# VHH binders against Band 4.1-like protein 4 (epb41l4a), part 35

Target 1, 289 residues: Band 4.1-like protein 4 (epb41l4a), of Danio rerio (Zebrafish) (Brachydanio rerio) (o57457r11to299)
Amino acid sequence: FYCEVLLLDESKLILTTQQQGIKKSTRGSVVLDYVFSHVNLAETEYFGVRYCDRSHQTFWLDPSKTLAEHKDLIATGPPYTLYFGVKFYAEDPGKLKEEITRYQFFLQVKQDVLQGRLPCAFNISAQLAALAIQSELGDYDPYKHTAGYVSEYRFVPDQKEDLEDSIEQIHKTLLGQVPAEAENNYLAIAKTLEMYGVDLHPVFGEKQAEYFLGLTPVGVVVYKNKTQVGKYFWPRITKVYFKETQFELRVLGRDCNETSFFFDAASKTACKNLWKCCVEHHTFFRMPE
Short names: E, the ipSAE of ESMFold2; O, the ipSAE of OpenDDE; V2, 0.75 times the mean of E and O plus 0.25 times the DockQ between their complexes.

## First folded at step 21 (VHH; framework vhh_5c3l_4)

Design x4 (from u3 with T108K; at its last read DockQ between E and O 0.90; V2 from the best seeds 0.82)
Fold by OpenDDE, last read:
Structure x4 (fold): chain B 289 residues (1-289), chain A 125 residues (1-125)
Amino acid sequence: as target 1 above (289 residues)
Amino acid sequence: QVQLQESGGGLVQPGGSLRLSCAASGFTFSDYVMSWVRQAPGKGLEVVSIIYPGYGETYYADSVKGRFTISRDNAKNTLYLQMNSLKPEDTAVYYCAASEGVYEVSGKELYTEYRGPGTQVTVSS
């Protein structure tokens, strides 16, 4: 058994039968424990390990199941590629207890921005990138950081020179910020972005219209054509149900009536995953932070 | 074929304990929402306890909180209900139930796709 866990700092953790005793019969929780221990996390509840199946669907490793029971994972390897990441995005990362937790959040969100999962306007991108630079390089030094030094780094998918120039200018203003401070400031900005912490699931509505259901720290968001058309806070969710490809979200209205919203997933597997993710989010976030 | 079979019921005195077991087969046990429901004489079905897949979120009826504990062993495809401090009002037929994709926040009206034949629990002095 051979697993490669990609960490948020872009390093790899190798898990094998020979070194760690990992087998197909090993529970997911054991794998998670190895990963969490490796990155020295104490607040493990926010994190998980995910993988992609052959159809490029993303799943979270279930701690209560053996690796063998993750059939879609087993079908991908060896090697089995796993990804460490934030599973539940804190609504306010600044309130996280441990610095290392915040650091991992920082790395995750930085990756989200880089990979385009977290869209940012130009000015926001520049600010975030500058803070990231401050964290990585420290204070601007004209003797060390010559013009164009930011070009060595990537922060957004379509990074251009104008952004890099802006980043350099902003970096000069961040003098004195230690890495932890810069990272905290980074997260403080990022948390305000619309797509922060949104777990998107593609679904179909009436007449085969395309939608996305976004699972967020505060509730379920419904997107149609990249436009938010609904938002339901977790406390209002009373039932989550799926059968085959049909997904039902029941919501308590302000009038004390319940309304059910129905969606279709592309497959039973996708629907089940949506259900599971929804339940997990509800369980995690139904109580105020 | 889906099968659920309860065991461990019986006659106990008030304050006594019982441990119910449910052997499951015919489905992916680890993916299912498992629950115990009971039916007392002259009463309807009542959800006693629920255990969800994954992180093992649990639900307990108010009447059994602090006394009953639901657990599952996925490796054995077995559901358990540890019942302590039993009361006469706990007398009922207890059923093991399973459903794949149901999440009811209140827990009071849980849809169950499969149920076992039940096991009798009688609490009497």
Scores: ipSAE 0.854, ipTM 0.934, lowest interface PAE 0.4, mean pLDDT 95
Fold by ESMFold2, last read:
Structure x4 (fold): chain B 289 residues (1-289), chain A 125 residues (1-125)
Amino acid sequence: as target 1 above (289 residues)
Amino acid sequence: QVQLQESGGGLVQPGGSLRLSCAASGFTFSDYVMSWVRQAPGKGLEVVSIIYPGYGETYYADSVKGRFTISRDNAKNTLYLQMNSLKPEDTAVYYCAASEGVYEVSGKELYTEYRGPGTQVTVSS
């Protein structure tokens, strides 16, 4: 068995039978424990390891299953590729107890912004990128940071010269912020963005209309054409059910009446994954908000 | 062919312990929501405990909380119920049940897509 676990700092952890004794009969929890120990995490409950199938669908490694039981993963290798990341986004990452946990969240959210999963407007993009540069390079220094220095880094998908100029101007204002402070300030801004911590799943409504269900720190959000058309907080969700490709979400209204919403997934596999992710989110976030 | 077979029932004194087992086959055990349900004499079915796939979240009826422990061994396709501090009111037929795709927060809604034949537990002096 030969597996690469891609970490959020762009490094790799290599897991093999020879080095760790990992086999296809090994449980996902053992793999997770190796990864968590490698990055020195104590607050592991927020994190998981993902894989992609041949259709580019993503799944979280199940701690209770053997690697062999992850059939869509096994079909892709050897070698196998796994992705360490945040599974449950803390609603307020500033309240995470350990700095290493906040650092991993910072790396994840920075990746989310760069890959376009967390859209942000020009001014927010400039602020976030400046905080990232402050963390990476330290204080602005005109003898080190010559014209065009921002261009050596990528922070957003569409990084043009006018944005880079704004990043430089903001970087000059951040003098004295140590890396941990800049990273915390990054997270404090990013947590307010609409798509922060949103796990999107495509579903269909009547007449094959396409929607997305977003699993978020506060609940399930329904999107149509990138617009929120429904929002259901975890404490109000009383049932999550699927059969075949039909997904059901039952919500308790403030009037004590329950309403069920139905969606179709593209396949049984997608519906089952949506159900599992939704139940896991509900379990994790079901504290009153 | 889905099969669920309970074992470990019997006669026990109040305060005693029993461990129920349920051997499962014919479905992907690690993907299923597993539960124990019981039927006391002259009563309807009651959910005793539920264990979910993945992280293994559990539910217990109030009447058994702190005394019963549900667990699963996915490698052996086996569900367990450790019953401690047994009381006469625990007397019932205990059924192993399996369902896919169910999650309901009260724990009281009955989902028995598959159900075993049951094992008798009798708590009496």
Scores: ipSAE 0.731, ipTM 0.873, lowest interface PAE 0.6, mean pLDDT 91
ESMFold2, look of step 21: ipSAE 0.703; ipTM 0.853
ESMFold2 (binder alone), look of step 21: mean pLDDT 83; pTM 0.846
OpenDDE, look of step 21: ipSAE 0.757; ipTM 0.890
ESMFold2, fold request of step 22: ipSAE 0.686, 0.708, 0.696; ipTM 0.847, 0.865, 0.849
ESMFold2 (binder alone), fold request of step 22: mean pLDDT 83, 83, 83; pTM 0.846, 0.846, 0.847
OpenDDE, fold request of step 22: ipSAE 0.848, 0.846, 0.851; ipTM 0.930, 0.930, 0.932
ESMFold2, last read: ipSAE 0.716, 0.703; ipTM 0.862, 0.855
ESMFold2 (binder alone), last read: mean pLDDT 83, 83, 83; pTM 0.848, 0.847, 0.845
OpenDDE, last read: ipSAE 0.847, 0.810; ipTM 0.930, 0.913

Design x5 (from u3 with V102T; at its last look DockQ between E and O 0.87; V2 from the best seeds 0.75)
Fold by OpenDDE, look of step 21:
Structure x5 (fold): chain B 289 residues (1-289), chain A 125 residues (1-125)
Amino acid sequence: as target 1 above (289 residues)
Amino acid sequence: QVQLQESGGGLVQPGGSLRLSCAASGFTFSDYVMSWVRQAPGKGLEVVSIIYPGYGETYYADSVKGRFTISRDNAKNTLYLQMNSLKPEDTAVYYCAASEGTYEVSGTELYTEYRGPGTQVTVSS
């Protein structure tokens, strides 16, 4: 058994039968423990390991299942490629207890921005990127950081020179910020973005209309044609159900009446995954900190 | 073929303890919502406890909170119910139940796709 875990710092953790005793009968929790230990995490509840099936659908490794029971994972390898990441985004990452936890959140969110999962306006992108530069390079130094030094880094999709110039200008203003501070400030800005911590699941509504269900730290968001058409906080969610490709979300209204919303997923597997993610989010964010 | 088989029931004195087990087969146990339901004489079916897949969120009826503990061993395809501080009102036939995709906060409308034959629990002095 050969597994490669891609970490948020872009390094790779190799897990093998020979070195760690990892095999198909190994529980997901064991894999998670190896990963968590490797990155020195104490607040492990926010994190997970995900993988992609052959259709590029993303799943979280289930700690309660053996690797063999992840059939869609097994079908992809060897090598089995896993991705360490934030599973549950803290509403306020600044309140996380450990610096290492915040650092991992920083790395994750930085990746989210880079990969376009977290859209940012130009000015916000520049600020975030500047903070990232501050964290990595420290204070601006005219002798070390000559014009164009930011071009060596990538922060957003389709990064252009105008953004890089802006980043350089902002970086000059961040003098004195230590990495932890810069990262914290990065997260403070990122958490205010609309798509922060939104786990999107494509679904169909009535008449095969395309929707996305977004699982967020505060609730479920419904998007139609990239427009938010509904938002339901977790405490208002009373039922989450799926059968085959059909998904039901039941919501308690202000009038104490329950309303069910129905969606169709592209497959049973996708629907099941949506259900599971919903249940896990609901459980996680309803629990007192 | 899906099979659920309960065991561990019996006669116990008030304040005593029992541990119920449910052996499951014929489906992917680790993916299913598992539950214990009970039916007392002259009463309807009551949800006792639910354990969900994944992180194992649990639900307990108010009447059993603090006394009963539901757990699962996916490796053994077995569901458990540890019952402590048993009371005469706990006397019932206890059933193991399974459902694939039902999550309800109140636990009152749990749809069970599969259910075992049940095991008798009698609490009497």
Scores: ipSAE 0.696, ipTM 0.865, lowest interface PAE 0.7, mean pLDDT 94
Fold by ESMFold2, look of step 21:
Structure x5 (fold): chain B 289 residues (1-289), chain A 125 residues (1-125)
Amino acid sequence: as target 1 above (289 residues)
Amino acid sequence: QVQLQESGGGLVQPGGSLRLSCAASGFTFSDYVMSWVRQAPGKGLEVVSIIYPGYGETYYADSVKGRFTISRDNAKNTLYLQMNSLKPEDTAVYYCAASEGTYEVSGTELYTEYRGPGTQVTVSS
């Protein structure tokens, strides 16, 4: 058995039978514990390890299953690639108890911004990137940071010269922010963005129109053409159900009556994954922290 | 062929303990929502406890909280119910049940896609 776990700091954790005793009979929880220990996490409930199947669908490693029971993972290798990341995005990462936890959230959200999963406008992009560069490089120093230094780093998609100039000007204003402070300020801005912590799942509605269901820290959001067209808060969701490819979300309305909304997934596998992710989100976010 | 078979029922005095087991086969046990459902004499079916796949989140009816513990062993395809501090009102036929794709917050809706033949639990002095 040979597996690479890609960490959020761009390093790899190599897990093998020879070094750790990891076998196909090993439970997912054991793999997770190795990863959590390696990154020194105590607040592990926010995090998981995911994999992609051959069809490019992503799944979270199930802690209660053996690696062999993850059929779609096993079919991709050996070797295997796993991805450590935030599974449940804290609504307010500033309230996370340990700095190490906030650091991993910062790395995740920075990756989300860089890869376009968390869109932001020009001015927000510049602020986020400046905070990221403050964390990575420290204080602006004209002897170290010569003309064009921002271009050596990628912080956001579509990083053009006008944005890089703005990033430099903002970096100059951040003098004295230590890395942890800059990272926390990054999260304080990012948590307010619409797509923060949104796990998108494609579904079909009436006339096979394509929608996305976003599983978010506050509830399920329905998107059509990148526009929010529905929002159902976790405390109001009373039932999450699937059969074959049909997904049902039942919500309690203001009139105390329940209404069910139905969607179709592309396959039973996709529908089961949507159900599992949705139930896990509901369980995690239902209670106020 | 799906099979669910309960065991461990019997006669016990009030305050006593029993452990129910349910052997399962014919489906992917680790993907299914497992539950214990009971039918007391003269009453309908009621959900006693539910255990979800994955993280193993659990639900307990108010009448059994703190006294009963549901658990599952995915390696053995077995569901368990540890019943402590038993009361005469716990007297019922206890059924092992399985369903896929069910999640409902009240815990009172019955989802018994598959159900075993049941095991009798009698609590009597």
Scores: ipSAE 0.736, ipTM 0.886, lowest interface PAE 0.6, mean pLDDT 91
ESMFold2 (binder alone), look of step 21: mean pLDDT 82; pTM 0.840

Design x6 (from u3 with S30N; at its last look DockQ between E and O 0.79; V2 from the best seeds 0.71)
Fold by ESMFold2, look of step 21:
Formats: structure tokens, C-alpha cells, sequence
Structure x6 (fold): chain B 289 residues (1-289), chain A 125 residues (1-125)
């Protein structure tokens, strides 16, 4: 068995039978524990490890299953590629107990912005990028940071000269912020953005109308044409069900009446994954009592 | 072919204990919601306890809370119910049930895509 786990700092953790005793019979929890130990995490409940199947759909590694039971992962290798990341986004990362946890959240959210998963307006993009560059480079220094230095780094998907000029000007105002402070300020801004912590799943509604279901820290959000058309908080969700490709979400209204919403996933596999992710989010974000 | 087979029922005095087992096969046990459902003489089916896949969240009916413990052994495809401090009111046929794709917060709705033949539990003095 040969596996590479890609970490959020862009390094790799190599897991093999020879070095760690990891085999196809090994449980996912053992793999997760190696990864969590390697990055020195104690607040592990927010994090997971995911993989892509041959059709490029992503799944979280199930801690209770053996690696062999992850059929879509096993079909892709060897070698196998796993991705460490935030599974459940804290609604307020500032309340996380340990700095190492906030650092991993910072790395994840920085990646979300760079990959376009967390869209930002120009001004917000400039602020976030300046905080990221303050964390990485430290204080602006005109002898080290010559004209155009920002262009050596990528912070957003479409990073043009006007944005880079704004980033430089803001970086100059951040003198004295240590990396942890800049990273925390980054998260404080990013947590307010609409798509922060949103896990999107494509679905179809009535007459094959296309929607996305977003699993978020506060609930399930329904999107049509990139616009929010529904929002259902976790405490109001009373049932999550699937059969074949049909997904059902039952919600308790303010009038104490329940309403069910039905969607079709692209496949049975996608529907099962949506159900599992939704139940996991509900459990995490709606604690018993 | 899906099979569920309960065992461990019997006659016990009030205050006693029993441990029910359910051997499962023919489906991906780790992905299924497993439950114990009972039917007292002349009564309808009642959900006793539920255990969800993955994260292992459990539900207990109020009448058994604190006395019964549900568990699963995914390596053995086996569901358990440890029943302590048994009362005459616990007398029923106990069924092992399995369903995929259900998550319901009240715990009282029945979901029995597959159900075993049941095992009799009788609590009397």
C-alpha cells in the first residue's frame, strides 16, 4: 500500500505498509489519526481526509470502514492520493481553542479563495491577500519588496495589476502584525462572506430545474442561478432521507408545520454522499440539547 | 440476499438482564441505520433504539432510556441490545431492523426496510 496525503501547507505525508503498517485492511480512523498526529491537531473534529474517484467526485474517508471498503478510492491506485482539509467549518474560527487549529483553518480558507470557491469583491480580495502576504513575508520592507513583488504570489483566481497595487498599499499599513494576528484577521473577514464554509452539491428540482444544495455551518441553503432561494437552519431540519436518486429534506416551520422538499441527485452514489454529508453536518452543528 | 437473525431472547425475572444479538448479512452493514423495534402483546410496533452509521449517534425510547444500550460491531456485522433492569412492561417480541438513507430526529418513526423474524423477551415473576 502507497498513499500520499496532501496537506494544506502543500507538503505531503507518505503512508505505506512498510513504514506505518498500513494495509487495505486498515481502518480509515487509523489513517486519520496518523494525519492528525502529523499536523499536531487536538481539535480534530473539524477535519477530515478526502479522495476523488475516477469521475472526479469527492468523498470523505470514512473512519469506521477499512481502506478496502472504499471501493472508489481503491480503484484509483496504487498510488493513492488523499487530501487533508476542513470538513466542518467553525462558524467563528476565533473561538477555536488552539492556534494550530486556526492556522489550519487559515490555510484552508486561503485555498478556498484562491480556487474560487469563496468569491470575494475587489476590496475584500485586496484585504485578504494583504493579510496573507503579511503572514508569509512579515512587515513591508522597501529594500526587500521591490516594485511588483506581489505578482510572485497568488491569492485569488484572477489577480491583475490593479488588485496587486491595492494589496501592496494595504500591506504597507499592516506593520507590526505578527503572522498569527494577520491570520486571525484574515479569518475574521472571511467568515462573514456568503460562501464561507459552504459545501455545494448539484441537484435537480421540479421539471429538472437545476439547483445547488449548500451544506453550511448554519443549515442547508438552496441556490438557483447562483442566488440563494431557500435557507433552512439545522435546528429546524427534522428529517433527511434518500432513496435511489431522490433526496428529501423535511423542515419544521415557524408555525410548527412540517414541509418536505424533494430533489434528485445526478446518481445514486451522489445522492448517498449528499445524504451522508448532510447528516454529518446536522449532527455536528446541532448538538443534542 | 439480505438476512437478519435475532437471538438472546428468553424468560427473565423483573430486574434481570438480557443481551440481544442480531447477525446481519447481504447488505453493506456499515452504511445502514440499525434499530431494535418491539411489539408487546396486542400492541403495535414501537421503536426501542436506533444506532446511526459512521458517527454512531444513538436514540432510545423514553421507556428504556438509562436501562438499555444499543451497540454495533461493524467487523462482525452484528447489532446488540443490552437490556438491564427489565420490567414486565418490556415483554415483547424484539425485532432487528435495518434501513438505508433515513435520519429522523424524533426517533419515533418506523423505518424497517429489512426486519428479522424477532426474538421473544418475557419478563415475569
Amino acid sequence: as target 1 above (289 residues)
Amino acid sequence: QVQLQESGGGLVQPGGSLRLSCAASGFTFNDYVMSWVRQAPGKGLEVVSIIYPGYGETYYADSVKGRFTISRDNAKNTLYLQMNSLKPEDTAVYYCAASEGVYEVSGTELYTEYRGPGTQVTVSS
Scores: ipSAE 0.654, ipTM 0.820, lowest interface PAE 0.7, mean pLDDT 91
Fold by OpenDDE, look of step 21:
Structure x6 (fold): chain B 289 residues (1-289), chain A 125 residues (1-125)
Amino acid sequence: as target 1 above (289 residues)
Amino acid sequence: QVQLQESGGGLVQPGGSLRLSCAASGFTFNDYVMSWVRQAPGKGLEVVSIIYPGYGETYYADSVKGRFTISRDNAKNTLYLQMNSLKPEDTAVYYCAASEGVYEVSGTELYTEYRGPGTQVTVSS
């Protein structure tokens, strides 16, 4: 059995039968423990390990299941590629207890921005990137950081020279910020972005209209044609149901009436995953901090 | 074929304890919402406790809160109900139930897809 876990710092953790005793019969929790220990995490509740099936659908490793029970994972390998990441985005990552936790959040969010999952305006991109540079390189030094030094780094999709120039200018203003401070400031900005911590699930509505359901720290967001058309806080969600490809979200209105919203997923597997993710989010974010 | 089989019921004095077990087979246990429901003489079916897949969120009826504990062992495909401080009012047939894809915060109207034959719990002095 051979697993490759891609970490947020772009390093790879190799898990094998020979070295770690990992087998198909190994529970997901054991894999998670190895990963969490490797990155020295104490606040493990925010994190998970995910994988992609053959259709490129993303799933979280279930700690309660053996690897063999993840049939869609088994069908992809070997090697079995896993991805360490943030599963539940803290509403305020600045309130996380451990520096290492915040650092991992920083890495995750940085990746989210880079891969386009977290869109941001030019000015915000420049600020975030500058903070990331400050964290990585420290204070701007005219003798070390000659014009164009930012071009060696990637921060956003389709990064252009104008952004790099802006990043360099902003970096000069961040003198004195230690890495932890820069990372905290990065997260402080990122958490205000609309798509921060949004787990998107594609679904269909009436007449096969395309929607996305976004699972967030505060609730479920409904997107139609990239426009938010609904937002329901977790406490207002009273029922989450799926059958086959049909998904139901029941919401308590302000008038104390319940309304059900129905969506169709592309497959039963996708629908089940949506349900599971929804339940897990609801459970996680209802728990007192 | 889905099978649920309860065990652990019996006669107990008020204040006593029982531990119910439910052996499950024929379905992916780890993915299902598991619950205990009970039916007392002359009364309708009542949801006692629910445990959801994943992080194991639980629900308890008000009448059993603080006294009953639901748990699951996914490795053994077994559902448990630890019942402490039992009262005569807890006398009922207890059923193990399984449902896929249902999450309801109130828990009171939980749809049951599968249900075992039940085990009798009698609390009497």
Scores: ipSAE 0.713, ipTM 0.875, lowest interface PAE 0.5, mean pLDDT 95
ESMFold2 (binder alone), look of step 21: mean pLDDT 82; pTM 0.834

